# Designs tried in a protein design chat: VHH binders against Phosphoribosylformylglycinamidine synthase subunit PurQ (purQ). Part 27

Target 1, 271 residues: Phosphoribosylformylglycinamidine synthase subunit PurQ (purQ), of Archaeoglobus fulgidus (o29008)
Amino acid sequence: MDREEIKVAVLRMEGTNCEDETVKAFRSLGVEAEAVHIKQFYSDMIRFEEQRSVFDYQCLVFPGGFSAGDYIRAGAIFSARVKSVLRKDIEEFIKMGYPILGICNGFQVLVELGALPGFDEDKPLAEKPEMALAMNDSSRFECRPTLLKKESEKCIFVKNLKKDVVMFPVAHAEGKVVFPSGKEDEYLERLTSNDQIVFRYVDEKGDYAGYPWNPNGSFYNIAGICNATHTVFGLMPHPERAFFGYQVGRREGYGDGYCIFRSVVDYLEKL
Key: E = the ipSAE of ESMFold2; O = the ipSAE of OpenDDE; V2 = 0.75 times the mean of E and O plus 0.25 times the DockQ between their complexes.

## First folded at step 16 (VHH; framework vhh_3k1k_2)

Design v5 (from m4 with S52Y; at its last look DockQ between E and O 0.27; V2 from the best seeds 0.00; counts 0 for: pae E 10.1 > 2)
Fold by OpenDDE, look of step 16:
Parts: C-alpha cells; structure tokens; sequence
Structure v5 (fold): chain B 271 residues (1-271), chain A 121 residues (1-121)
C-alpha cells in the first residue's frame, strides 16, 4: 500500500504517558500515527468523531512508560480490557498480517494477551499466558543503555537492521523473561527453530554475558521475541528512545531504533 | 472511476421506516470505511453513521443511536442505512461516502447525488 494510506495507532489507557515518542517516530517516516485511548474502541460515551476501530489502522503499538509500581498491574489491566472488548479484532488483525509492537510495558501486555511467544499460527492469542516477564534478578529498577544482538532474520521489525549489535535503553523493574518451569529447553528449541528470538543482551564485545549486560536476568539473555508469523514483536528495551540521533548523543541522523520503525513502514508498503 | 449511487429515499410519516442503499464501484470496496451523511435545508452536512472495513464495526451519531443501523454487503459493493422510528428532524438529503484512504476514520470523499428523505405527517 501507499505510505500515505498507512495509519498507526499507539494504544494508551489511564497512566500511559510515553506514547508521544512513538507517534513522533512514525510521523517522521511520513505515515499517519496517533495515540488512541482504549475507550475510543468500545465506549459509547466517546463522541462519534473520536470513536475508532482496530481496522482503521495497519499497525498497533503497545507502548511502555508506566512506573515500576504500576508496571505489572497496568499491563494486566490493559490486557484484560483488550481481551474483553477487542480479542476477536486483534486476532483478525494478526491474521491479516498487520504488525503489532510491544515496548517494555507493552511487551507485558502482549504476553498477557497470549500473543507471545505465539507458537500457534492459527491461534494468534493463546487462552492463557504461556510466558512471563518477572521481577529483575537485581530486585531493582534498571535504567541504562543496553546492547542487543540481532538474532532473527525473519522478524519484519528488523528487516532493515544492518547492524549486528544495537543500543537501546531499558527502564523497568520487571523485565526478566521467564518460561514455564521445566519447559525452558522446549521453548528455547521452538523459538530458535522458528527464528522467533529477535534480540539478546550482549556486552561490549558482542558476547552473551550476565549482569549488568543482562540487566534483568532474562532466560538465554532474551530481550525481545516475535510470534510464529514474525509480525508481532515484544521487547523490553525502548527503540523509540533511540530513534533520533539527538536521543543517542548524535547531532544529526538517526539512532539504532530508526530501523525498527522503518522496517514496519517498508513491510506495510509491500503488503 | 469511483461512483456512489444512493437510493431508497421517500416521503414517510413520523414513526415510519426506510432503508437506504448505496451502490459503490470503481474501488476495492471492502477495504474502505463507508459513512452516511445528511444535509437538511439551511444546515451543514453532518455525519449520521459509519462502518469500517474488514470487521464491519459500526458507529452512530447520538441523535440516531438506537434508531438507525448501518450495514454493508461487500460481495455486492453496497452499504445500507436502515432507518426506524423516523422523526421530522430526520428530513434531509442523505449521502454516502467512502474513506479517502484505507482505514481512514476522519476523511471521506466521493459523495453521490444523494437521496431525499422527508418525514412529515
């Protein structure tokens, strides 16, 4: 489709306050984007002209930005509300091949929705969550730059990423990727065989390392994964905070996060 | 070439019912949102009802909620407006329009000639 026809919704609810950076990122790429409150999709109290449908858009983003105290609860509440009113729409949205991005808190939402790890292509949303983002091993809020190695060649969000290692900042207390007890090896095998691991934490040499390079203690240093169709992507680091050069200490140009958003636009242009 | 042709307008008594149709051609109908507008004499054109593509979710202006129903048949490239419990204030020329781009929720274009709905005792 034409770039001018592409519309992106950055979903928000009460307490969400960092959607602006994501909206700005997409708009800078020449596509339409807006922050959309979840109530606009289902509430009869919303004015007619403010009402929205999931199918008004070609990309959905669940953003981050919640405080540490509200992080898990907000994700759970957000997910519950989405499940209640938009489950079928989201499933159809995924089946249509439209991309969904979850950042930090948004990654938690996608997990709670059953969209990730999303092993079943015919059932985009599992009945119950199949993984978790748990409290960091440090039991602290981690806020720092992280280095991520690109792992996936099939994920549509990294198709334009040429760098092997990128820098995205993290800001979270509950970012530890955890799989069901006793199923870690099974999950790892499935993720690897299906090319669903998108980013892993690495050190300055590009090697897999523990804390602090793995800030949360995630299994297998996983920082982000996608579903089996590679169109739903969740990550704990914040690519929207590394989109513009000035965000990463550069005077001009773009940061490493640019490629994530550009990849979405390019994918949709070819869809 | 995009074409929209409205039909079904008539003179009815208060409390009556009408069903309007809009036949569309010249574009991939199923991908576009469709809306009904109306314009009363001396008034500005206003939104009445909307229906989105792919899922058919519907929205209504407050004054017509519970009385009007918008629907679409993508196989026939047609959008409908079922109007029940009609009131004199519903008297207007009714127009259908398509969204300007895929998934557009605010910009619509290509109105037909319209169909006259008159509600009078």
Amino acid sequence: as target 1 above (271 residues)
Amino acid sequence: QVQLVESGGALVQPGGSLRLSCAASGFTFSRYAMRWYRQAPGKEREWVAGIYGYGGRTYYEDSVKGRFTISRDDARNTVYLQMNSLKPEDTAVYYCAKSRTYGSWTSFDYWGQGTQVTVSS
Scores: ipSAE 0.077, ipTM 0.562, lowest interface PAE 3.1, mean pLDDT 91
Fold by ESMFold2, look of step 16:
Structure v5 (fold): chain B 271 residues (1-271), chain A 121 residues (1-121)
Amino acid sequence: as target 1 above (271 residues)
Amino acid sequence: QVQLVESGGALVQPGGSLRLSCAASGFTFSRYAMRWYRQAPGKEREWVAGIYGYGGRTYYEDSVKGRFTISRDDARNTVYLQMNSLKPEDTAVYYCAKSRTYGSWTSFDYWGQGTQVTVSS
């Protein structure tokens, strides 16, 4: 498709500035991108010119870092809203081959929706969640750089990635990847057999290490996974906070997160 | 090949009612949003009403709200516009339009010649 036709929706409800970082990343790559309040997809109390369809876009991003004022359960409220009003639209969007990215809380949304681990291409949204993002082993909010080893060749979000190890920061209290008790080895085999493990936490030598390198205690050091079609990707680290050089202490240029967003644009141009 | 065929236009008296139909083919009808537009002599084409492809969500231009009702029959690939309490300013050629992508609210395409509605006292 032509680059001028590519449009990215970065979804929000009550937001921090994290959706702005994602919008800026895509815009710097020459595609249209905008923050879209989820009520714009379903509310008839919105002016006509502000109304949107999920299908006006070719990529959806569920960002992290949204706010619910005084509520600690902001991610759960967002997830419930998405499930109630957008589930059918998202199912069709995935079946059309369009990419979806879930960052931090957005990864949690994709898990709750049944989109990840997403084993079944024909039923991209499981009827019930098949994994969880649990409280960090430390029982604390982890805010730190992380090193991530690329594990997937098929995931469209990493096709432009030239390095084996990248750095993205984390900022979360609930990031521990867990699978159903007694099914961990089964799920690991299914994920690895279909190239669905995208990033794993590593130390500076590239070894799969524990805390603090695995900051949340995720099973198998998993930092991010994709679905069976390799087009729906969720990760706990924030690539949008490592896109521009200034975000990672450079005078100019790009950080390691650049290739994640560039890979989406390249994929859509070939679609 | 997409086809949209409008029908049901007629001459009616003010206060009368009329039902327009738009028969669709060449695409998976149930997945697309549909709109009615109209064009009066010497005026630009304007939107009138729309209906989403995933349920009963509808929307209307202010001047027809409460008088017109859009509906769809996905089994027969048809969208309807029930027009009640017709006024002379409703006189126009009415066109059916299909969203460019599934359920889009921002981009629509036309394929038919339209159907003439004339409201004269």
Scores: ipSAE 0.005, ipTM 0.364, lowest interface PAE 10.1, mean pLDDT 84
ESMFold2 (binder alone), look of step 16: mean pLDDT 84; pTM 0.857

Design v6 (from m4 with S52R R100S; at its last look DockQ between E and O 0.33; V2 from the best seeds 0.00; counts 0 for: pae E 10.8 > 2)
Fold by ESMFold2, look of step 16:
Structure v6 (fold): chain B 271 residues (1-271), chain A 121 residues (1-121)
Amino acid sequence: as target 1 above (271 residues)
Amino acid sequence: QVQLVESGGALVQPGGSLRLSCAASGFTFSRYAMRWYRQAPGKEREWVAGIRGYGGRTYYEDSVKGRFTISRDDARNTVYLQMNSLKPEDTAVYYCAKSSTYGSWTSFDYWGQGTQVTVSS
């Protein structure tokens, strides 16, 4: 499809605060992007010209940005609203092959929706969540740069990535990837067999390491995963905060996050 | 091929009622949003009312809200416009339109030939 036809919706609700960085990242690549309040998809109290359909877009982003300590309330309400009003639309959207990105709290939303780990191509939304993002092992809000090793060749979000290791910042209190107790090896095998592990935390030498390199204690150092079709991607680090060079202490150019957004645009142009 | 055929247009007195029908073929009707538009002589075409695909939510232009009702019968592949309390300002050719992609309700690319509604004493 032509780049000027690409439209990205960055979902917002009261309590989100990172949608502006994500919108700016996509707009700088020459695609239409806008923050869309979830009410615009379903509420009849919204002016007609502001009403939207999920299917007006070719990419959905669930941003992060709930206040520290507030995810249990605000994020749970957001997730429940998404499930109640958008579940069928999201299922169809995934089946049409359109990408969905969940960043930080957005990753948590995709998990609660049943979209990740997303093992079944024909039933992309599980009936019940199959994983969780738990309290960090440190019991602290972790705000730091992280180094991430690319682990997937099939995930559409990393196709443009030319480096083996990238840097994205984290800012979260609940980022620990966990799977059902006693099924960790089974889930790891399923994810690995279908190339669904996208990023893992590493140290400066590129080795898998514990705290502080794995800032939350995530199982297998997992920082991000994708679903069975490789088109739904969730990660705890913030690529939108590493898109422009100035966000990462450079005077000019781009940060490592650029390639994530560029990969989406490249994918959609060929779709 | 997508085909939309409007019918039911007539001459009617002010304050009267009229029901328009639009028969659709060539696509999976229930998945697509449908909309009524109208065009008076010398004026641009304007939207009137719409109805989403499965899920069925309706929406209306302010000037017809409370007077017009859009509905659909997915078994008959037909969308209807019930027009009550008609005014001379409602005089126009009324067009049925199909959304450009399934699920969408903001972009409409396919149109019928129209049916004339005239409200005159």
Scores: ipSAE 0.000, ipTM 0.311, lowest interface PAE 10.8, mean pLDDT 86
Fold by OpenDDE, look of step 16:
Structure v6 (fold): chain B 271 residues (1-271), chain A 121 residues (1-121)
Amino acid sequence: as target 1 above (271 residues)
Amino acid sequence: QVQLVESGGALVQPGGSLRLSCAASGFTFSRYAMRWYRQAPGKEREWVAGIRGYGGRTYYEDSVKGRFTISRDDARNTVYLQMNSLKPEDTAVYYCAKSSTYGSWTSFDYWGQGTQVTVSS
């Protein structure tokens, strides 16, 4: 489709306040983008002109930005509300091939929705969560730049990413990727076989390392994964905070996060 | 070439009912949102009802909620407006409109010739 036809919704609810950076990122790429409150999809209290449908858009984003104390609760509440009013729409949205991005808290929401790890291509949302983002091993809010190695060649969100290692900042207390007890090897095999691991934490040499390079203690240093169709992507680091050069200490140009958003636009242009 | 042709407009008494139809051609009908507009004499054109593509979700202006129903038949490339409990203030020329792009919900770029609806005792 033409770039002018592309519309992106950055989903918000009560308590969310950091969706502006994501909206700005997409708008800078020449596509339409707006922050959309969940109630605009279902509430009768919303006036006609403000009412929205999931199918008004070609990309959905679950943003980050919650405080440390709100991460678990916010993810659970957000996902529960989405499930109650938009489950079928989201499933159809995924089946249509439209991309969904979850950042930090948004990654938690996607997990709670059953969208990730999303092994079943015919059932985009599992009946119950199949993984978790648990409390960091440090039991602390981690806020720092992280280095991520690109792992996936199929994920549509990294198609334009040429760098092997990128820098995205993290800001979370519950970012530890955890798989069901006793199923770690199975999950790892499935993820790797289908190229669903998108980013892994690395040190300055590009090697897989523990804390602090793995800030949360995630299994296999996983920082982000996508579903089996590679169109739903969740990550704990914040690419929207590394989109513009000035956000990452560069005089001009773009940061490493640029390629994430550009990849979405390019994908949709070819869809 | 995009074409929209409205029909069904008539003179009716207050409390009466009408069903408007809009036949569409020249585009992939099912992918586009469709809306009904109306324009009364001396007034600006206003939204009345809308229906989304793909899922067919519907939305209504407050003044017509509970009285009007928008629907679509994608197999026939037609959008309908069932109007019940009509009031004199519903008198207007009614227009069918096509969204500008697949995902557009606020921008519309094609209208038919319109059909006159008159509600009078």
Scores: ipSAE 0.017, ipTM 0.423, lowest interface PAE 5.2, mean pLDDT 91
ESMFold2 (binder alone), look of step 16: mean pLDDT 83; pTM 0.844

## First folded at step 17 (VHH; framework vhh_3k1k_2)

Design w1 (from m4 with S104Y; at its last look DockQ between E and O 0.64; V2 from the best seeds 0.00; counts 0 for: pae E 7.2 > 2)
Fold by OpenDDE, look of step 17:
Structure w1 (fold): chain B 271 residues (1-271), chain A 121 residues (1-121)
Amino acid sequence: as target 1 above (271 residues)
Amino acid sequence: QVQLVESGGALVQPGGSLRLSCAASGFTFSRYAMRWYRQAPGKEREWVAGISGYGGRTYYEDSVKGRFTISRDDARNTVYLQMNSLKPEDTAVYYCAKSRTYGYWTSFDYWGQGTQVTVSS
């Protein structure tokens, strides 16, 4: 597919605040991207010109930011709404091999949708969540730069990432990766055997460390994972806030987040 | 190569019904969105109805809402336009087209030869 033919949807609902940076990132790569409200996928009250289908796009992004109403669990309301209207479409979208990215709150949404850890290739969305992003061990909103070590060689989102360690900022209160009680070792084995761990938190030496280098207390320092097909990727840090050089204190060029988005585009061009 | 062949056009009376078909070949039909267009004499070609690939979401021009129904049979590589409660102003040559990419809200290409629909008493 030609780059100019690629279209990306950054999904939003009431309270979503981080879609613009993601849109800008993709557009800067020469692909079409737009923020799409979830109602555009199902509402008949919207003008037909504003109506959308999941299959109008080749990439979906669940962006970061705060979704209004997530008083119970982060991502729960958004995921419920998405599930009610787009579950089948998203499943088919994944089966088609189209990439889905979840950033921060978006990662939470993907977890609640059952898309991650996504061990079953034939069932992209589990009936129930199989993991959680829990409250940070600090019980605080963590907002800081983080260092992430690239772990996966198969995840399509990091195919162009040459650096071993990258810097992405975090901004969240519920980013702690937790697996079902008693199944931590099983899940770890499954993730590692299938190369589904994408990023782990590290310190300035590149070593796995606890707080504050692991800002949320995630199991095994996991910052991001992908599904079994390596086309659905969720992470708590914000690559879209480290896309341009100026975002990371560079005068020119790109930040470490650039490679995440470029990898998506390159993947789609070859798809 | 991509081919689209429309059929089903006829002369009908006002209030009548007609079903158009568009047989497609040369591409993975189910993945692409399809649209129906029409062109009346002396007028520009206008979009009438559309249907997405896979998900099959349908879209209609306001003037045909409630009267026309677009559908697709992916097993037969065919898109249909069921036209009910036809009006004289529906008289036109009707064309089907495929999306350039998989998405519905992209450019469309490869129009067929068209089929004439005439609504007259």
Scores: ipSAE 0.017, ipTM 0.381, lowest interface PAE 5.9, mean pLDDT 90
Fold by ESMFold2, look of step 17:
Structure w1 (fold): chain B 271 residues (1-271), chain A 121 residues (1-121)
Amino acid sequence: as target 1 above (271 residues)
Amino acid sequence: QVQLVESGGALVQPGGSLRLSCAASGFTFSRYAMRWYRQAPGKEREWVAGISGYGGRTYYEDSVKGRFTISRDDARNTVYLQMNSLKPEDTAVYYCAKSRTYGYWTSFDYWGQGTQVTVSS
């Protein structure tokens, strides 16, 4: 499709705070992007000209950050609202092959919605969550740069990524990837066999290491995963905070996060 | 080339019902939003109802809300306007329109020829 036809919706509701960075990132790549309050997709009480359909867009982003911070089951309020009013539309959106990105709290939304780990191409939304993002092992809010090794060749969000190891910041209290008790090895095998592990936390040598390199204690150092069709991607680090060089202490150019957003645009242009 | 052909306009009594159809061709119908407009004699053309691509959301002007229903059949490339509880004020030529871009209904062009609806006792 032509770049002029691409529109990105960055979903928001009370308490989200990272939508501006995400909108700016996409707009700098020459596509239309806007922050859309979830009420705009379903409420008849909003002014007609502000009403929207999910299908007006070719990419949905669930942004990171909430004004309430990483409160109990961070993202639970946002995800409950999304589930109640957008579940059907999101299911169809995924089936049409359109990308969805969940960053930090947005990753939590995708998990709660049943979109990730997303093993079944025919049923992209599980009836109930198949994983969780639990409280960090430190029991603390972790705010630090992290090093991430690219693990997927099929995930559309990393096709334009030129480095094996990238640096994105984290800022969360609940980011620990956990799978159902007793099924950890089974889930790891399923994810690995279908190339669904996208990023893993590493140390400066590129080795899988514990705290502080794995800042939350995530199983298998998983920082981000995608679904079975490789088009729905969730990660705890913030690529939108590493998009422009100035965000990562550079005078000019882009940070490592640029390629995540560019990969989406490239994918959609070929779609 | 994009074509829109409206049909179903007729003379009907107040309180009656009528169903308009708009047959579409020349584009991938399911991805585009569709809208109905109307123009009464001596008046400017005005928006009536709209439907998003894939039928995900419908939109209505206040004076027709609850009385008119827009729908689409993507397999038949057709958009419909079911008009119930018709009033003399609904008398107009009704036009079908297509959104300019995918999945975005607020930018519209490609007006059809129109179909006359007359509500008279």
Scores: ipSAE 0.042, ipTM 0.531, lowest interface PAE 7.2, mean pLDDT 86
ESMFold2 (binder alone), look of step 17: mean pLDDT 83; pTM 0.855

Design w2 (from m4 with S104H; at its last look DockQ between E and O 0.79; V2 from the best seeds 0.00; counts 0 for: pae E 7.8 > 2)
Fold by ESMFold2, look of step 18:
Structure w2 (fold): chain B 271 residues (1-271), chain A 121 residues (1-121)
Amino acid sequence: as target 1 above (271 residues)
Amino acid sequence: QVQLVESGGALVQPGGSLRLSCAASGFTFSRYAMRWYRQAPGKEREWVAGISGYGGRTYYEDSVKGRFTISRDDARNTVYLQMNSLKPEDTAVYYCAKSRTYGHWTSFDYWGQGTQVTVSS
């Protein structure tokens, strides 16, 4: 599809706050992008010209944006609203091959929706969540840069990534990837055999290490995963906060997050 | 070449019903939003109803809400407008239109002659 035809919705609700960076990132790549309040998809009380359909877009982003104190309540409300009013539309959106990105709290939304780990290509939304993002092992809000090793070649979000290790910041209290007790090895095998582990936390040497390099204690150092079709991607670090050079202490150019967004645009241009 | 062919316009009495069709070709029909517009003599064209791609959400101008229903058949590349409870104010040439890009909130293009709907008074 032509780049001028690409439209990205960055979903917004009370408590989200990272949508501006994400919209700006996509717009700088020459695609239309807008923050869309979730009510615009379902409420008839919204003015007609501001009403939207999920199918008006070719990419959906669930941003982060809850303060540490509001995270549990606001994230649960957001997830419940998505499940209640958008579940069927999102299922069809995924089946059409359109990408979905969940950042931080947005990763939690995708987990709660059953979209991640997303093992079944024909039923992209599981009936019950198959993983969780639990409280950090430190019991603290972790706000720090993280180093991430790229582990997937099939995930569409990393196709433009030329570096083996990237740096994205984290800012969360509940980022620990966990799988059902007793099924950890099974899930790890399924994820690795289908190239669904996208990023893992590493130290400065590129080795898998514990705290503080794995800031939340995630199983297998997992920082981000994608679904079975490699088009739905969730991660705890914030690539939108590492897109422009100035966000990462550079005077010019881009940060490592650029390639995440560039990869989406490249994928859609071929779709 | 994109082509839209409207049909089904007729003379009808107030309170009557009519179904318009728009046959589309020259593009991947299912991906684009479609709209019906109308234009009475000496007036600007106005939008009437719209439908997003992939059998998506429908939208209606307030004066037709509850009376008109837009639908699409992606297998036949056709969009329909079912018009019920017709009023003299609905008299116009009706045009279907394809969105220029995806989404219903972008500009729309017309390629057909339109079809005349006349509600007697």
Scores: ipSAE 0.012, ipTM 0.487, lowest interface PAE 7.8, mean pLDDT 86
Fold by OpenDDE, look of step 18:
Structure w2 (fold): chain B 271 residues (1-271), chain A 121 residues (1-121)
Amino acid sequence: as target 1 above (271 residues)
Amino acid sequence: QVQLVESGGALVQPGGSLRLSCAASGFTFSRYAMRWYRQAPGKEREWVAGISGYGGRTYYEDSVKGRFTISRDDARNTVYLQMNSLKPEDTAVYYCAKSRTYGHWTSFDYWGQGTQVTVSS
């Protein structure tokens, strides 16, 4: 599709206020993007011009930006609301191959929605969550730059990422990837066999390491994963805060996050 | 070339029903929102009903809620307007329109030739 036809929805609800960076990132790429409140998808009490449909858009983003105390609760509430009114539409959206991005709290939302790890292509949203983003092992809010090694060649969000290791900042209290007890090896095998691990935390040498390089204590140093179709992607670090050069200490150009968003746009242009 | 061709307009009695069709071509039909408009003599054109891409959501003007139903068949590149409980005030030329972009809140830039609906006893 033509770039000028592409519309991106950055989803928001009460208490969210950090969607602007994501909107700006997409707009800078020449596509339309807007912050959309969840009520716009189901409420008839608003003007029809403000009403939205999932299918008005070609990409959905669940952004970060929640307070540390509200991450889990907000994600759970948001996911519950989304499931109640948009479950079928989102499932169809995913089946159509349209991309969904979840950043930090958005990753939590995608997990609660059952969209990740998303092993079943025929059922994009599991009936119940199949993984969790738990409290960091440090029991603290972690706020720092992280180094991530690209692991996936199939995830559409990293198709344009040529750099092996990228820098995205983290800001979260509940970012620890946890799989069901006793199923860690099974899940790891499934994820790796289908190339669903997208990013893993690494140290300055590019090696897998523990704290603080793995700031939350995630299983297998996982920082982000995608679903089986590689079109739904969740990560704890914030690529939108590393999109522009000035965000990462550069006067000009782009940060490592640029490639995440550009990959989405390029994918949609070919879709 | 985008083309929209309306059909189904007729003379009907008050309380009657009518189904309009709009055959679309020249674009990826399923991706775009479609809308029905109508224009009565001496009045401005007004939107009547809309449907999002892939039929994700429908919306109606207040005067037709509960009476009109918009639907689409993407396999046939056709949008429909089922009109029930028709009233004389529904008399107008009905037009099918395509959204400029995929969102229904955007402008509509293509129109059909229209089909005449007359409700009279």
Scores: ipSAE 0.564, ipTM 0.817, lowest interface PAE 1.1, mean pLDDT 93
ESMFold2, look of step 17: ipSAE 0.000; ipTM 0.339
ESMFold2 (binder alone), look of step 17: mean pLDDT 82; pTM 0.841
OpenDDE, look of step 17: ipSAE 0.537; ipTM 0.807
ESMFold2 (binder alone), look of step 18: mean pLDDT 83; pTM 0.856

